VH-VL binders against Defective in cullin neddylation protein 1 (DCN1). Designs and how they scored, part 28

Target 1, 240 residues: Defective in cullin neddylation protein 1 (DCN1), of Yarrowia lipolytica (q6c0b6)
Amino acid sequence: MVRSDWRAQEIRRVMTFTGSKEKTARDALEKFDWNVEVAIDHILNTPQVDLSGASKVFDKYRNADSDEIDLDGTIQYITDLGLSLEEPTVLAVAMTAGSPSVGTFTRKPFVEGWAAIGGDTLPAQQKLCRSFAESMTSLNADFQKIYKFTYGFLLQEGQRVLPQETAVDYWRLLLTGKYEHLDKWLSFVTEKYKRNISRDAWNMLYEFMLFQAKDPSLESYDEDGAWPSVIDEYVEFLKE
Key: E = the ipSAE of ESMFold2; O = the ipSAE of OpenDDE; V2 = 0.75 times the mean of E and O plus 0.25 times the DockQ between their complexes.

## First folded at step 14 (VH-VL; framework fv_ciduvectamig_arm2)

Design q0 (from n1 with heavy chain M104S I105S M107S; at its last look DockQ between E and O 0.82; V2 from the best seeds 0.67)
Fold by OpenDDE, look of step 14:
Structure q0 (fold): chain C 240 residues (1-240), chain A 125 residues (1-125), chain B 110 residues (1-110)
Amino acid sequence: as target 1 above (240 residues)
Amino acid sequence: QVQLQQSGPRLVRPSQTLSLTCAISGDSVSSNIAAWSWIRQSPSRGLEWLGRTYYRSKWYNKYAVSVESRITVNPDTSRNQFTLQLNSVTPEDTALYYCARLKSSTSGGIYFDYWGQGTLVTVSS
Amino acid sequence: QSALTQPASVSGSPGQSITISCTGTSSDVGRYNYVHWYQQHPDKAPKVLLYEVSNRPSGVSSRFSGSKSGNTASLTISGLQAEDQADYHCQSYTSSSTYVFGGGTKLTVL
């Protein structure tokens, strides 16, 4: 049996067991490397979401020559959402829509990401963006997810650590108004530390901010604790 | 610190091709948070953006309508530089040419934050 | 595609406040907050002064401020100093995914 015939048969099998449309069956099979059982289980346990609306939004901003949104399309899209690039909410959009890199979107993660939370139209997405903005006003669980997402999002291909300049820029973007000691941190990083930023350093800064908020005097800070060296150095810097 | 160093001929004859190179230091031509542009300046036309190149999983180019049919901006990752080629030049193409980095990240907007030293190119027979 | 409209020249005495306007259309200045100002001294490349209407890069004096209303952006320089004598250029993103500059303004400090 030719591979094409085999695939067609598997699609029909999934459709028969789940009652799903051909596209849904095919997508599930492709996602799970043509494992019929896993695909069936996925379809049965996943709410069927209409992706057509979000797909239309994607079509409005995609490149004419490719099925992706490029930098120019992103600028238009972000603007139409009522956002500016200087707003941290843009990172929430990037995370939601599964952006692979700054200023780009691909169809599948874009459509699935928005559709999953009711972003089927541009107005709906605008409304969601307002909600994102509200959730990013303080150090909370939602913001932490975006914060952690941001590190990987900014890494270029082949990079293991974030350049210091980039880290500083995005700390300003993300933490302005949320971390009262941001200027001290940035001074430490640029004037004392003078190294690129690891993922661990990035993530642990967030934990430290929470810690410092509870203990401003840092009396309970333990240098022998599980803090990375960069945070230890920062604490020493603060005591000077 | 980012530095842009321009090179190329300063005199070009009409109908020939204007070619300039911009060497990058302190950044990568394939940066995912930047774009690389050519801009020219003349007393008659002021500052004029000509085109840009940038890498986002693949290379993208955008050109000004005024020169779109004659312009090519090419990146060179091996030498960490990008070039300008402007074909079929006329005296109207006489200008001070700048290469510039366009900051395109979401951390501070999109603007030209670093410029080359400029190259005066004269089109004359 | 057409250049943004700036006054050709403005002048002021030391200590005074001056304003330079940059007028575009609903397809550029009026649509985006990606309006920037550059300062250019003689025989020097332009240097960013303000980005996104009103933001100052590191090292830029607080004497420089910016605003936007409708299709017009404005640069205000307070406490004018001799060193402020330069050309000033506004720049915007356009709906055609291009970049447009103003005609430039020559500032003379008297």
Scores: ipSAE 0.514, ipTM 0.791, lowest interface PAE 1.3, mean pLDDT 92
Fold by ESMFold2, look of step 14:
Structure q0 (fold): chain C 240 residues (1-240), chain A 125 residues (1-125), chain B 110 residues (1-110)
Amino acid sequence: as target 1 above (240 residues)
Amino acid sequence: QVQLQQSGPRLVRPSQTLSLTCAISGDSVSSNIAAWSWIRQSPSRGLEWLGRTYYRSKWYNKYAVSVESRITVNPDTSRNQFTLQLNSVTPEDTALYYCARLKSSTSGGIYFDYWGQGTLVTVSS
Amino acid sequence: QSALTQPASVSGSPGQSITISCTGTSSDVGRYNYVHWYQQHPDKAPKVLLYEVSNRPSGVSSRFSGSKSGNTASLTISGLQAEDQADYHCQSYTSSSTYVFGGGTKLTVL
């Protein structure tokens, strides 16, 4: 005899036991080779987040040919979020939505990232962006995550270091109003250092800013410590 | 600093193909934060955007409707340059041609921040 | 024909202030703050003066300022100097995701 109805029965068993929708039950069964007990266990121990709302937002801005949000879609999307392209809040959006590079979003990271924090509609995303902007007014742990995210976000394929011009632009974007000595740092980088920026140098500037805020005279600065050489050179520049 | 150096013929006959090259120094044609455009200028039409190419895991191109049937913009990563090819030219294509970097970053909006020196191309028999 | 309307010419005396208008539609200048201004001296490429209505790149004098109201953006040059004699172009981003320029304005310093 044919065995055509057993899959539908297994799907119903999973749905009944877990309270899940048909798609969730089918996907779990297919993933675990139609082992009902394993599929049930997976569903019960894996939180299920509804992705449909964020997916509809993505659909509004995607390029139909590539199923990606391209440069033009990004401009429209950021505009509709109520953000200026010149404000650092856009980087919080990029991190939240898992953007791989400037002017690009791909579906899975976008939808999962927004859904995880309740960004299920454009108005909900707009509200979250206002919260992002507020949290980015000071040096704090959330801002540090965005700061560190930014280096990899800007690094192009095949590059090991960030071009100095790009680093300077994004230091101005991120740190204006947050680092008292930003202009001195940028002068040092452009006039003295004149090299491209490593990830370690980028990340360790943040740690140095926190150190300098607690010890403005740098009396406890240790040149033998774990600072990158660019920070040692900067400290010497500050003494001039 | 970013510099754009143009090259190509200054005289092209009607019905032929206009080809121009823009060599980039201080940046990469496959930059994650830039896009690369051709713009032309004539007394009767002013500045006119023609097309754009940029790289984000793959190449994207977009062309102005007025020329879309005749234009190709091609990047060349090995030479760090991009080219304009405009087919079937007529005297109306006589113009001063510029290449430019389109800044598509979160730090400055969408404007042309570096321009090539310009190439005056005359289309005549 | 240009998509954005600018006066063909404007003149002023040294020290005077002048304003150049750029009028578009509700689908470009009226919708977006992505309006930019370029200065172009004879035989030279355009150079950006202002981006996003009113922001000045490094090295651009504070004598150049910008504003926008409705479908019209404005470039104001205060304390006019001989070196300001040039062509001025506005640019906008459109709801069809393209770039459009004004027809240009020739500024003559008398």
Scores: ipSAE 0.727, ipTM 0.870, lowest interface PAE 1.2, mean pLDDT 89
ESMFold2 (binder alone), look of step 14: mean pLDDT 90; pTM 0.926

Design q1 (from p5 with light chain N55K T94D; at its last look DockQ between E and O 0.66; V2 from the best seeds 0.80)
Fold by ESMFold2, look of step 14:
Structure q1 (fold): chain C 240 residues (1-240), chain A 125 residues (1-125), chain B 110 residues (1-110)
Amino acid sequence: as target 1 above (240 residues)
Amino acid sequence: QVQLQQSGPRLVRPSQTLSLTCAISGDSVSSNIAAWSWIRQSPSRGLEWLGRTYYRSKWYNKYAVSVESRITVNPDTSRNQFTLQLNSVTPEDTALYYCARLKLITMGGIYFDYWGQGTLVTVSS
Amino acid sequence: QSALTQPASVSGSPGQSITISCTGTSSDVGRYNYVHWYQQHPDKAPKVLLYEVSKRPSGVSSRFSGSKSGNTASLTISGLQAEDQADYHCQSYDSSSTYVFGGGTKLTVL
């Protein structure tokens, strides 16, 4: 047995156990003084995600002068995903790709976000978008995450509350076809409440929608309970 | 309610600079859900988009290729307005000039939903 | 001059239906659902009638409808009324030119 022969054997053992490529296995063995068990443990506890595919998609749409996808690149990208520019599925894309604001993407969140869920090509992203759209057809836990994400996504720097007009637009976008009383809610907000929307009010409307679906007559509604005052006022509006 | 109020001279001599201002009420020129444009209209060319400005951590500007060497659009957050500067004008720049808001939903724009009242600018000696 | 082609004029009688076409290319009308229609009365700014081909903002009559096939979008006005007499503009998006408009169509109600 020659010394180089046993090293090749150890490299192949690490590759077989971990599924790693030769270079990864060799680098780990060299770092840990050819201790096979330590090298295996290191590789298994250091997940490696290939970012190159999502990075190539980003490159296709980035501004030529910067490492950002601007409004025009966003229009082109969303169109190539097979989505309408206004459709709510675009918010799932924004959440997945860590978009900082409407009409922009930056490289690191975009690449890491897509790579984490297997979106390493434009066709793969298109397929994932069809899955996003499917999950957004009803009030469910996945849709609730996107709904809650939307509030922070829309806040402008320095704001603590969302302007009423913006909240109304996005309630229409997100909740049409999902909340039977949406028109009543929007009428209440614009005609009676007339205030900007807090994060608590935004989030608790979702909880109220689930509550109302289970108790349409609102018989168990507790006026002194944990609901925000805006929901108390809305319940009174519904009773008129 | 969003309103756009235009101001500026209505007569400009050839080779001079056309300068117009659009004052915004009911919204912010730095709104993260809007973009702001100048559009002009003439009988021979119809509606023609000239330029756009919007804010996302920094200002982004884009100009129509037909005027890009002569145009500047400047936002002003302290006065909540944006201006058009069009240099070296000729009689071909005679038009009805509009400022307009492009309302952005989700990740793109939808349409120009609010327009200024229009300013008919004549370029002649 | 304009990136999109519209007929210069169209006419119809009250109660009739009329259609206005807007023809672009595979780079604009053919690629994007970003196709909008604006109505403009004399001495007034344009106002949106339809967006994203066929979507109707609140307050716009269902008499206005839209469609797109290939590189051509169409605005249809049914039950024509005197108040419909105006100029009609289509708009699309192009990655190079950005916002592109048709030359406009003057609708005359006879």
Scores: ipSAE 0.814, ipTM 0.902, lowest interface PAE 0.9, mean pLDDT 90
Fold by OpenDDE, look of step 14:
Structure q1 (fold): chain C 240 residues (1-240), chain A 125 residues (1-125), chain B 110 residues (1-110)
Amino acid sequence: as target 1 above (240 residues)
Amino acid sequence: QVQLQQSGPRLVRPSQTLSLTCAISGDSVSSNIAAWSWIRQSPSRGLEWLGRTYYRSKWYNKYAVSVESRITVNPDTSRNQFTLQLNSVTPEDTALYYCARLKLITMGGIYFDYWGQGTLVTVSS
Amino acid sequence: QSALTQPASVSGSPGQSITISCTGTSSDVGRYNYVHWYQQHPDKAPKVLLYEVSKRPSGVSSRFSGSKSGNTASLTISGLQAEDQADYHCQSYDSSSTYVFGGGTKLTVL
């Protein structure tokens, strides 16, 4: 049996058991590596989302010659969302829409990401962006997710650490107004630490910010604890 | 620290091709947070953006309408540089040429934060 | 290709405040907040002074400020100093996805 014939048969099988449309069946099978049982269970237990609306939004900004949104399309899209480029909310958009890299979108993650949260139209997405902005006003779980996402999002292919300059720029972008000691941290990084930033350093800074908020005197800080060396060095810097 | 070093001839005859190279240090021509551009400056036209190149799974090039039919911007990942070729030059192409980095923030380009030293190119017979 | 409109020249005495305007259209300055200003001294490449209308890069003096209303962006230099004598260029982005510059303004400190 040719691979194409086998796939067609599996699609029909899923359709028969779930009563779903061919596209729905195919998408589920692709999502779960053609595991029919898992696909069937997914379709039966997950509300079917209409992707057509979000797809239309994508079409408005995609390239004429390719099924992707490039840098210029992205700028137009972000603008139409009512956002400026130097806003943390844009990173939330990137995360939500499954952007693979800075200034680009692809159809599938874009459409699925927005549709999953009701972003079927541009106005709906605009409204969601306002919600994103509100959720990022403080150090909370939603913001932390975006914060952690940002590190990997900025890395170049093959790059394992973030350049210091880039890290500083995005700490200013993300933590201004949220971290009282941001200026001290940035001074430490640029004047004392003078190294590129690891993922662990990036993530643990967030934890440290929360810790410091609860213990401003850092009396309970343990250098022998599970803190990375960069945080230890920062604490020493603060004591000077 | 990012540095851009330009090289190429400073005199070009009419109808010939203007060729310049911009060598990048402190950053990659394939950077996901940058685009690389050529800009020229003349007393008559001021600063004029000519074109850009950037890499996102593939290379993307965009050119100004004024030079689109004559211009090519080529990246070279092996040498970490990018080049400008402008064909069929005329005296109107006489200008100070700059390579520059377009800084990207979050999801888009904002401004040119690093510039080469500039190369005065004169088109004359 | 659309260009932004700047005054050819402005002048001021030390300590004064001067303003340089950058006028575009509803397709560039009026559409985007991506208006940037560059300072260029003689025989030097342009240097970013302000980005996104009013934001200052690290190392830029607080004497430099920016605003935008409608299709016109403005650069204000307060407490004018001799070192401020330079050319100033505004730059924006238009709806055709092109980077556009103003004609440049020569600032003379008297």
Scores: ipSAE 0.887, ipTM 0.946, lowest interface PAE 0.5, mean pLDDT 94
ESMFold2 (binder alone), look of step 14: mean pLDDT 89; pTM 0.922

Design q2 (from p5 with heavy chain I33Y; at its last look DockQ between E and O 0.90; V2 from the best seeds 0.82)
Fold by ESMFold2, look of step 14:
Structure q2 (fold): chain C 240 residues (1-240), chain A 125 residues (1-125), chain B 110 residues (1-110)
Amino acid sequence: as target 1 above (240 residues)
Amino acid sequence: QVQLQQSGPRLVRPSQTLSLTCAISGDSVSSNYAAWSWIRQSPSRGLEWLGRTYYRSKWYNKYAVSVESRITVNPDTSRNQFTLQLNSVTPEDTALYYCARLKLITMGGIYFDYWGQGTLVTVSS
Amino acid sequence: QSALTQPASVSGSPGQSITISCTGTSSDVGRYNYVHWYQQHPDKAPKVLLYEVSNRPSGVSSRFSGSKSGNTASLTISGLQAEDQADYHCQSYTSSSTYVFGGGTKLTVL
């Protein structure tokens, strides 16, 4: 600490007013650009999130030699949540717990993600998973978040596009029972398009599914519009 | 199309090391979407999973208890392959050896979807 | 490692249904739905028929179905055909984070 350091004085003011610990006060000040009033308001109006419960769940499944849940720990965890690998609900878990990739969890995103929504115990997480499953029964805003999350979750470091085989697998997982024309889309991708899948193509299929639901004949489809070329090609394939 | 091509000796003497190689085409040994396994088959024991390797920032291995003291599975990213090494073999290690891809979907592995052609290895004097 | 128990052989006539059992323990088949079935024709590698008890990959006939009760999984083949003559293997994940197979079942079509 330096005697001319006005930030240390602001930290102490926040601690005094809120009763918070130094780290909590400093983090709030840093988050809100050292605006003391906003930092105090944030602390006083934000429930303190206890991370210890979710941390104990993480400890049950982590690799003994590292602070990560590896493939086997993940399989055991998903099983104990009452989920199978054929349930798209597992992707809601991956999103909530900030999983960096298939078959892996790391502590900080896992603990913070679950704690933020009350997933403080395995039974609480199980209950939340039932809610996730219910929200994933239709093409709605919550499902769209998980759908869009999935692309980045699947990308490996150094990849710019998703391998077609992987995209096809996850389209089947996510969209079976939700997109009437899924088989046609997958046939188009594998037989005609034959390219790896960009993030734009992945995201715009969702928008197209919503459009097609409102206009099944595609009467108002505009090939000169803002659709990516893959969707233009798909619409042409559908006319066959 | 993913293809697994096996190579290695078909005859190994007792107490020596069995080494087999599985070359991968159409996929990467460091893929986030797969884990890579060795499985063997004999008339008396049927199919027997031996071990697997997969990559997440580093390599993770798991081995069957029955062979864990003698087995190593080694990935090689530069050649896009993985190798089985089984030390101190006995005639009981005589089997048809397969490499296989364990398909990883959502948060974990599910089933072995691509298999090598198989290598019949005989362990005898 | 836990071995899964399958009958050594089963037989049936064309058009009939047959069922192949796969019995494990509460630490594998009884705990996990990660139970899979593979078909293996002579001189060929196994090919997955069913995964997670009852799911069929693309290209697998609907004549193949699966179920599980307690520690026992079952593969049912309806409308038996000559090309179904093969070896059938079950597989499960275990609580020791390993994979175990059954001993295999030779199906003979009479």
Scores: ipSAE 0.773, ipTM 0.880, lowest interface PAE 1.0, mean pLDDT 89
Fold by OpenDDE, look of step 14:
Structure q2 (fold): chain C 240 residues (1-240), chain A 125 residues (1-125), chain B 110 residues (1-110)
Amino acid sequence: as target 1 above (240 residues)
Amino acid sequence: QVQLQQSGPRLVRPSQTLSLTCAISGDSVSSNYAAWSWIRQSPSRGLEWLGRTYYRSKWYNKYAVSVESRITVNPDTSRNQFTLQLNSVTPEDTALYYCARLKLITMGGIYFDYWGQGTLVTVSS
Amino acid sequence: QSALTQPASVSGSPGQSITISCTGTSSDVGRYNYVHWYQQHPDKAPKVLLYEVSNRPSGVSSRFSGSKSGNTASLTISGLQAEDQADYHCQSYTSSSTYVFGGGTKLTVL
């Protein structure tokens, strides 16, 4: 039996047991390495998400010559969501829709990401964006996810560290109004540290912000602790 | 710091091709945070955007309608530069030509943050 | 695409406040918040002064501010100084995915 014939049979089997569409059956089988039992269980126990709505939204903004949203399509899309590029909420959109890089979207992660949270229409996505915006107003768990996501999102191919200029731009974008000492941090980075930014440095700044909020005098700060050297240097800078 | 250095002829005859080069330092022509553009300036028309190029999975070019049929913007990753070619020039194409970087933030382009020194190109017989 | 409309020239005395308008259409200034202002001194390339209507890049004086209402963006310069004498250009993104500039405004400090 040719592999293609076997797969067709397994798809039919899953369809028969679950009553699902062929695509749903195929996707589940692929997801679980063609384990029919696991696929069936998954389909029966997981609400099936209709991807057609989100796909229509994608079609509105995709490039005429390719199945991707390019820079111009992205600008239109962000605008139609009621957002401006200077808003941190846009990064939440990038994360949700699985953007591979600045100014681009691909169909699969876009459609799956939005559909998973009920973003089947543009109005639904607009509503979700308002919710995202609300979560971006303070240092909370949702914001931290976006903050951490942003570092990896900005890294270009072959880069291991984030250029200082880029890091500074996005710290301004993300932390304005959330970190009272942002100007001191940026001054330290640009005038004293003068290096590119590692993932560890990026992530630990967030932890430090939380720490500093609880201990503004930094009396409990331990240089021998698990802080990266950049944070140690920053603390020294603050004492000057 | 990003620097743009322009080069090319300053005199072009009518019906010939205007060619300029913009060499990039401090950034990459294939940067995810930039779209590289040509802009010209004249007393009669002011500043006029001519075209841009940027790279993701492939190169994307966009041109102004006014020059679309005559213009080509070409990136060169090996030399980290991009060029302007404008065919069939007329005296109306006499202008100060700038290369510029369009800065991208979050998911789109915002403003032109770095400019070349400019090249005055005169179209005359 | 038609250029954005700016006054050809404006003038003011030192210490005064002046405003430069930039009028577009519902397909550019009225549609997007991606209106920017550039300052250009003689024999120099334009320099970004404001981006996205009202944001100041690092190094730009707080004397420069921007706003937008409808299809018109405005640049306000307070406490006018001699060094402010320059050409000012507005620029917007368009619905055709292009970039359009204004005609430019010559500011003379008297």
Scores: ipSAE 0.849, ipTM 0.935, lowest interface PAE 0.6, mean pLDDT 94
ESMFold2 (binder alone), look of step 14: mean pLDDT 91; pTM 0.924
ESMFold2, look of step 18: ipSAE 0.757; ipTM 0.873
ESMFold2 (binder alone), look of step 18: mean pLDDT 91; pTM 0.926
OpenDDE, look of step 18: ipSAE 0.832; ipTM 0.931

